# VH-VL binders against q9m1h8: the designs that were tried, part 42

Target 1, 233 residues: q9m1h8
Amino acid sequence: MEETMAEEGCCENVESTFDDGTNCISKTEDTGGIESKRFYLARTTAFEMLRDRGYEVNEAELSLTLSEFRSVFGEKPELERLRICVPLRSDPKKKILVVFMGTEPITVKSVRALHIQISNNVGLHAMILVLQSKMNHFAQKALTTFPFTVETFPIEDLLVNITKHIQQPKIEILNKEEKEQLLRKHALEDKQLPYLQEKDSFVRYYGLKKKQVVKITYSKEPVGDFVTYRCII
Key: E = the ipSAE of ESMFold2; O = the ipSAE of OpenDDE; V2 = 0.75 times the mean of E and O plus 0.25 times the DockQ between their complexes.

## First folded at step 22 (VH-VL; framework fv_ecleralimab)

Design T2 (at its last look DockQ between E and O 0.65; V2 from the best seeds 0.67)
Fold by OpenDDE, look of step 22:
Structure T2 (fold): chain C 233 residues (1-233), chain A 120 residues (1-120), chain B 107 residues (1-107)
Amino acid sequence: as target 1 above (233 residues)
Amino acid sequence: EVQLVESGGGLVKPGGSLRLSCAASGFTFSDAWMHWVRQAPGKGLEWVGRIKSKDEGGKTDYAAPVKGRFTISRDDSKNTLYLQMNSLKTEDTAVYYCARDLDYWYFDYWGQGTLVTVSS
Amino acid sequence: SYELTQPLSVSVALGQTARITCSGDNIGSKRVHWYQQKPGQAPVLVIYDDSDKPSGIPERFSGSNSGNTATLTISRAQAGDEADYYCQVWDSSSDYVFGGGTKLTVL
């Protein structure tokens, strides 16, 4: 009947009243500075994306510094001034519009208002909406009422250009003829090619569509170039 | 609205020639691959040939039965597709449809067709 | 040459489901397209890329493709569905290939 005395170790609650009146200077994080930086990054990436999609982009927009951006647009940019409208290089009559949305919920009303606002823009064949808020199902459906394709990007997806990684493969989009030649040459169906999903960030960046084929060239020194083809599904 | 309107069909003797036209509207004609498809009376659909877009080289391809006799051409300035048919045979008797291939290898829009009758 | 085989005719009772088959060697690896042709009319695309529908095509129309057989399914058949139906593929050796067509009769 050995009474093993459980030593109740008195964990002394040292209430160290560190009264240190360190005024948490709530650094009012210059919320304006953060916002302007986000728009700068997103807008820059949007221009890069448009360039890579074959649109005519002014090099001055690609080389704009954050400081210059803030000088032009301020710390709290007006969203309308951030808009990008550029022509396609192959067809200057076709223009794409990039619209930066606010932080407010995107509603059918807001989409309709946008539609009215852009109705005077001649030659629009595509639009990109940069979103800072979630779009509800009804607003998404309202986007289908535009006479051209509307793409949506969360602003977070544009803060970093996914193509600026150190070892990026060379990507070439095949036209229909080139696709046909490829398939004939190898006696393949496009379904037999390795695939990329339409939701893939790379596919979205380049604006690739279902059934398009991309040529991907990986350069591995010293082994040389490795080429693969992928079909968008 | 997309429209394709064939014309130029008629009666022709064996060995004769005929030129069909297809007037296109409601889309950017220059971007589309355009096709001719025919249907003999009471028979199925038969692909005749195609012409690709100018931007993709404007190449033509033909089905074996018409190769060397038929020529497909286009005038993008007039939004018009043509089928020149030479050395016509009785077996060429058919309704000839023009069709659009805007995507990948299917016909999303068809004309109403024009009848070509080759008879002695 | 690549060939597509369809039944000559299919009958369906009004309101029932019709199935029209298109057979070809490894057709499941291809993209199959379907056309409806009513008497005296031009063909109309009803299914593309095995299962996708053009705008204006009723939800009653559906397509599937696997193995050696593609199938056009018409649910709740209506009298207006009576037509010839053609399957079509692209082939690297034969270019554009049509099936022989299937006459659908609605009873």
Scores: ipSAE 0.746, ipTM 0.940, lowest interface PAE 0.7, mean pLDDT 91
Fold by ESMFold2, look of step 22:
Structure T2 (fold): chain C 233 residues (1-233), chain A 120 residues (1-120), chain B 107 residues (1-107)
Amino acid sequence: as target 1 above (233 residues)
Amino acid sequence: EVQLVESGGGLVKPGGSLRLSCAASGFTFSDAWMHWVRQAPGKGLEWVGRIKSKDEGGKTDYAAPVKGRFTISRDDSKNTLYLQMNSLKTEDTAVYYCARDLDYWYFDYWGQGTLVTVSS
Amino acid sequence: SYELTQPLSVSVALGQTARITCSGDNIGSKRVHWYQQKPGQAPVLVIYDDSDKPSGIPERFSGSNSGNTATLTISRAQAGDEADYYCQVWDSSSDYVFGGGTKLTVL
């Protein structure tokens, strides 16, 4: 008769030898397992998102398993060790930092402390904060004082990569010169392009900013590619 | 703090040449489109031309009155914008401003300007 | 070529509201930007994208744009608001276009 190695010990109460030990019915809550899995999922999605935005991401990070993650970071990972810093492929001098925030409410004081902590980081051009708590209005405004773009994502929005479960169109972000040529070619003004809202999950996934234009190409079997342009508002 | 400082203005005879410089600081110069805008004495603002960022091809464009006579260039290693003005005419007399176009097609920062006077 | 028209001058009593117009064909389809220029000084951006304000611009400055007219509004006018004001657009056929400028006089 073979015993599965899925058993866990019941050591909630350590009793003397005359009581014969552990009450297996009572277990300590395993908050470390839940916490580590949430960070694993969010961190994996963050790497996939950064790759899709054009950052240089190591393939090992994209294929990391939960067990491998736990071997490196433990069941209750230290948040500072979870940080991601990767360079932009098109300009390796420019890099992005992903910071995993704790469960305590985020205040103006904590935002300023973060600003000081990273103030000497050379080449940082963008930052993403992964949130586990609400950020009050004043803390949100304090993020605008950073010399680069700061984005926020609730950790819950990163537990699943939204692009894996639908047919993915090809995405090309137009630079300012390409947008100008598009408008000239069609004799259009800026406000006459079809819009895409800045809160749209697609916009947020790719980190698009107001007034940027995206070229979206859908590959269809019978007629080939179908192309549309959208301007972020 | 973003700063733009023009230099090189002065008195030049018609048909002469002059080279203006604009020293930039407080931002990533190589990311920005840079422009020259001029203002004749007592008159309004007039766009002269621009040079795009190198990442976007570094193309220059000029207003019709100066095309073929003026040349805009940039040196990203020195954070400096240049305006070479040749075959100057009396109607080129103006204060010349350099201006930053970082977002979509407006000038968020301007230099203090340098005066160019074209007179016999 | 695309043209922008501004009144040559506008007067306002101290503490009152000034309105400076910028007229152009279908200007409402464009993004309008406004610059303030005080005597002997460089222009300063005060409004961009019709109604947005750069950091450091007082709340009493506001902008609107619809139809054929964009408007810069300065409430509670102060002596320090005396300046020339220029509107500007980018146009797909004419590139960067400035209005002729409006001299605001605070009485």
Scores: ipSAE 0.616, ipTM 0.881, lowest interface PAE 1.5, mean pLDDT 86
ESMFold2 (binder alone), look of step 22: mean pLDDT 95; pTM 0.962

Design T3 (at its last look DockQ between E and O 0.62; V2 from the best seeds 0.69)
Fold by ESMFold2, look of step 22:
Structure T3 (fold): chain C 233 residues (1-233), chain A 120 residues (1-120), chain B 107 residues (1-107)
Amino acid sequence: as target 1 above (233 residues)
Amino acid sequence: EVQLVESGGGLVKPGGSLRLSCAASGFTFSNAWMHWVRQAPGKGLEWVGRIKSKDEGGKTDYAAPVKGRFTISRDDSKNTLYLQMNSLKTEDTAVYYCARDIDYWYFDYWGQGTLVTVSS
Amino acid sequence: SYELTQPLSVSVALGQTARITCSGDNIGSKRVHWYQQKPGQAPVLVIYDDSDKPSGIPERFSGSNSGNTATLTISRAQAGDEADYYCQVWDSSSDYVFGGGTKLTVL
């Protein structure tokens, strides 16, 4: 009887017995190429999304190539370095933070740790979490403890910017007073506006919430401007 | 915990004046539209007027029976809503409530009210 | 101006279902809100946006709105549900409009 022993340490893709309980991590480790490309695509889409929402975004970030991204952040980027913090163009005191989460499960402990990290005087009025794992309901409830709106996006939803393959109209979000004036001017009631679903990719891209009204202006030659209003439900 | 506390009610003769206050706590007062709603004894609820948040222009609007006689104001530094009532009439006799309108056009929190009696 | 009509009173046997109506021209196009007021107390929001409940309101309270009628439904009526109930809308021409109120009596 000839018995073979498993190699100890970090195995290079060799089948081992499970006797030791310490296994090679090669099957769970993504290559830097796959990992960095996903972060690059998602981060670029996030910058485009923030620009389209009215945030002040550096044009260099929008034009960054994958090779340039890898030169700055490496093949396995440190997630904290990927964060985006930019001011709202209409009110520079208000900033939005985009945080790229890891592959580990997102728990109440994770959310509380993030809450502590951002408790500094950064002027945050909104936050976006880019997720690589699902959040349980306790973690989702913990997000409500932030003093501002927190949105979540699966990273997969940011690998392609949906607006690049669709006509991109001018978007204006109405405040409560503007919505009231719209309804009065046209003798409309709240439910008589055309709807957009809250889950709609367009709604999520622009960060629209229930009962908000968006003014959408299309500019087409030779027709000129065409305006429509949609209410989020 | 959201709280709204009215004060300043009392007995006033017709033609007189009275100022009501509403002290607010437990929320960002400056973001809310604030309203006065009244209820005559044994009668239903009647909207009196409102003042919008300053971020949205801070404008006031009034129901027709009180327009020109009542003035709504706010002091965001003191979290206080005011109602100045002039040229009071007997039909102004009511409990006056302050109410918060932070979403789309309904009153999620009310004060306990202050009674104004206009009688000779 | 826009008007809302409610019955003056509604009676319900203890444990049974009460329905309080609020009628208005095309009220189904508006969002209807409901307030409960007990004697000597301020109104309390019990339903907003036709059917949504604020925190602390029992599940036995529900609402619906279609056509010209909105309805507040109180299932398994309790003695503590005796109160006046008001419907309210925002209207593009008349602003904030309240119904006249309905006195619910639990028998």
Scores: ipSAE 0.645, ipTM 0.894, lowest interface PAE 1.3, mean pLDDT 86
Fold by OpenDDE, look of step 22:
Structure T3 (fold): chain C 233 residues (1-233), chain A 120 residues (1-120), chain B 107 residues (1-107)
Amino acid sequence: as target 1 above (233 residues)
Amino acid sequence: EVQLVESGGGLVKPGGSLRLSCAASGFTFSNAWMHWVRQAPGKGLEWVGRIKSKDEGGKTDYAAPVKGRFTISRDDSKNTLYLQMNSLKTEDTAVYYCARDIDYWYFDYWGQGTLVTVSS
Amino acid sequence: SYELTQPLSVSVALGQTARITCSGDNIGSKRVHWYQQKPGQAPVLVIYDDSDKPSGIPERFSGSNSGNTATLTISRAQAGDEADYYCQVWDSSSDYVFGGGTKLTVL
């Protein structure tokens, strides 16, 4: 019947009243500075993306520094001033519009308001919405009412250009003839090609569509170039 | 609205020639691959041939039964597709449809067709 | 040459489900397209890329493709569905290939 005395170790609650009046200078994190930086990064990536999609982009927009951006747009940019409207190189009558959305929830009402606002833009054949908030199902459905394709990008997806981080394979989008020649040459169906999903960040960046085929060339020194083809599914 | 309207069908003797036209509207004709498809009376659909868009080389391909006799051409300035048929045979008797291939290898729009009858 | 085989005819009772098959070697690896042709009319695309529908095609039309057989399914068959139906593929050796067509009768 050995009474093992459980030594109740008195953990002394040292209430160290460190009264140190360190004024937490709440560094008002210059929220404006963070916001302007986000828009700068997203807008720059958007221009790069548009260039890579074959749109006519002014090199001055690609080379703009954060400081210059802030000088032009301020620390709290007006969203309308951030808009990008550029023509397609192959058809200058076709323009794409990039619209930066606010932090407010995107509703059917907001989509309709945007539709009215852009209705006077002649030659729009595509639009990109840069989102800072979630779009509900009804708002998504309202995007289908536009007479052209509307793509949506969370702003976070544009903060970093995905093409800059990878040893940039040479990417070529095959036209219909080139696709046909490829399939004939190898006696293949496009379903038999390695695939990329439409949701893939790469596919979205380049604006690739279902059934398109891309030629990807990887340069590996000293081995040489490796070529692969992928079909979008 | 996309429209395709065939014309030029009629009666012709064996060995004769006929030229069909297809007037296109409601889309950018110059970007589309255009086809001729025929249907003999009471028979199924038979692909005749195609012409690719000019930007993709404008090449033509033909089905074996019409190769060397038929020629497909296009005038993008007039939004018109043509089928020149030479050395016509009785087996060429059919309704001839023009059809659009704007995506990958299917026909999303068809004309109403024009009847070609080859008879002695 | 690549060939597509369809039944000559299919009958369906009004309001029932019709299934029209299109058979070809490894057709499941291809993209199958379907056309409806009513008497005296031009063909109309009803299914493309195995299962996709053009605008204006009723939801009761559906397509599937696997193995050696593609299938056009018409649910809740209506009298207006009576037509000839053709499957079509593209083939690297044969170019554009049509099936022989299937006459659908609605009873």
Scores: ipSAE 0.792, ipTM 0.959, lowest interface PAE 0.6, mean pLDDT 91
ESMFold2 (binder alone), look of step 22: mean pLDDT 94; pTM 0.954

Design T4 (at its last look DockQ between E and O 0.72; V2 from the best seeds 0.70)
Fold by ESMFold2, look of step 22:
Structure T4 (fold): chain C 233 residues (1-233), chain A 120 residues (1-120), chain B 107 residues (1-107)
Amino acid sequence: as target 1 above (233 residues)
Amino acid sequence: EVQLVESGGGLVKPGGSLRLSCAASGFTFSNAWMHWVRQAPGKGLEWVGRIKSKDEGGKTDYAAPVKGRFTISRDDSKNTLYLQMNSLKTEDTAVYYCARDYDYWYFDYWGQGTLVTVSS
Amino acid sequence: SYELTQPLSVSVALGQTARITCSGDNIGSKRVHWYQQKPGQAPVLVIYDDSDKPSGIPERFSGSNSGNTATLTISRAQAGDEADYYCQVWDSSSDYVFGGGTKLTVL
């Protein structure tokens, strides 16, 4: 049969008060079944995304079935139990936290409460908030006060992993030195590179930031590899 | 908060040597590229050189007027940037600033500067 | 070798808008950064990436960059804005390049 997951998170001392919510499309049905499926899909995509970003992700989490998910978390999962905390493979002292938010509008007070909840977590380097509601301007501003990068994803954007359904090239993110050498070698300025927009789903999936350059390698037999570079704007 | 504090400036005769230090605090020094920029009295800003972060190779680069005479180094355990200046010339007279290049190729924080006077 | 040209001085009446230019060949393809330097003080970053503002810089400072000219704009000029202003770019052949500086005088 399939392996059942019961992993403890690595993010101790984190308080969660967020509630689960509903989707407008599903408002006439038993929300328990729909809620669990949405969380399952989003959580699975989140694990795949973290693996692809270079985090150490347990293979069992990637292969978890909906039935197994429901047996562990139920039809109306407690949001706190859905959290993901995994270390970066290249530096295991650095961890990322994924938090599943409830359906209430997210306010400045909600963001500050979350900040307090996680203030005692050791080694957090980044955080992802999976949203079921919109954030107002003030709440978005409050996210910038965290001592690390905080990303937000509407849960709808995680229901399907976009990288599974297309031919996927090899992706390498250049560091600052590598970007400089690329530009010098070709006598270019960074505004002269082809662009990828910051809001692009592919850019957001890999967590790319403005001014970063990504090296994209397409393998085409029999002609061999084709390499292109894109700058995030 | 980010702070950069230069020290080691002074009066020196042509042909002499001087070592400048820049103490850094309030950020992860090892991740930043660090620079020296100078300003002769009454003149504009002039880039002197840089040292990249060690995880990116730690390479140094220098402006033409100082190549072979100046050496930039860093001690990440002490959060300190250094400028060793040898074979000093009167045209090296300037206020020397250390500057942080943390994002992409601009100086977001500067020290207060230290004056180097080369006079016979 | 890439060069940046700034006017030596610019004057502005108190409360009016000052514009300081930085000219360079195809400077619009580069990211332009601006520093303010008051007498006896270190430079302070006021604009980066053409138009972005560091925390703590008044909203009346703004920047633009297109073609061969970048411009630092200071709206509602105050006496405290009297300073030297330098533009700077990174260039793939010349590395870090500063303009010659512009002395802003608030009348």
Scores: ipSAE 0.629, ipTM 0.888, lowest interface PAE 1.5, mean pLDDT 86
Fold by OpenDDE, look of step 22:
Structure T4 (fold): chain C 233 residues (1-233), chain A 120 residues (1-120), chain B 107 residues (1-107)
Amino acid sequence: as target 1 above (233 residues)
Amino acid sequence: EVQLVESGGGLVKPGGSLRLSCAASGFTFSNAWMHWVRQAPGKGLEWVGRIKSKDEGGKTDYAAPVKGRFTISRDDSKNTLYLQMNSLKTEDTAVYYCARDYDYWYFDYWGQGTLVTVSS
Amino acid sequence: SYELTQPLSVSVALGQTARITCSGDNIGSKRVHWYQQKPGQAPVLVIYDDSDKPSGIPERFSGSNSGNTATLTISRAQAGDEADYYCQVWDSSSDYVFGGGTKLTVL
């Protein structure tokens, strides 16, 4: 019956009154500065993405500095002025619109209002919505009422261009003929290829669709080029 | 609305020739792979051949039974697909359908077909 | 040559579930498409890419594909579902291949 005395270790509450007069420099977090920077990054990435998708993009938009961006759009950019509308290089009659959404929840009403606002835009064949808030299920369903494909990107996904990594593989999208030739050459089905999911950030960046095949070339010096193919599922 | 309308079917003697046409509307015809599929009376569907889009090389492929006798062509300016059939045989008797392969290796739209009868 | 095998006929009672099979070597690795053909009409695509449905096709139609067998399922069969049904694949050696077709009778 050994009474093991539980030593109550008195952890002395040393109330060290560090009177450190650290002036709360109210860093007025230049919230405007943060917001403008976010839009600058997202808009730049959007232009890069559109270029890489084969749209006609002005190089001046890609080379715009943050300072120049702020000079043009201000610290609190008007969302409508941030919009991008560019034609497809292969078909100048087809245009894509990029719309930057506000911080308010996106509702069916918001989507309908946008639909009315863009109804006068001739030649729109696609739209990208850059989101700063959650979209509810009803609003998502309302996007299907547009006469063209609407893609959504959280603004956070555009703050960094996923393709700007140091060792970026060369990416080539196969056309239908090239895909068929690949499958014939190797006696393969497209389901037997390594896959990428439609939700993958890479797939979304390039706007790849189900059943498309991409050729990925990795260059490793001194070993040479490694080529792989992936099918979108 | 996508529409495919076949024409040019009829009665022909063995060894004869016939040219079918398929008029396409409601889509960008020049971007589509186009096919001919046939169905003999009371039989199943049989692929005849295809022509790819011009931007993807415009190549043609044919089923073994018609290879060397049939020729598929297209006029993108007229949104029209053609099937030239030479050296026709009795076994070529069928309803001939034009069909669109707009995506990957299936037929999403079909014409109503045109009947070709090869008989002595 | 690649070949697809279908039953010649399938019967289903009104309101019941019909299942039409399409068999082929390792067909599960392929994409299977299904067509409905009513008497005197052109074929209509009802399923593509194993399980996807074109617009306007009823939810009663569904497709599956695994192993050596693809299946078209028609739930709550209606009199208007009476037709011939064809499976189809693309093959690297045989190009476009159709099954022999299955006559569905609704009783």
Scores: ipSAE 0.768, ipTM 0.946, lowest interface PAE 0.6, mean pLDDT 91
ESMFold2 (binder alone), look of step 22: mean pLDDT 94; pTM 0.956

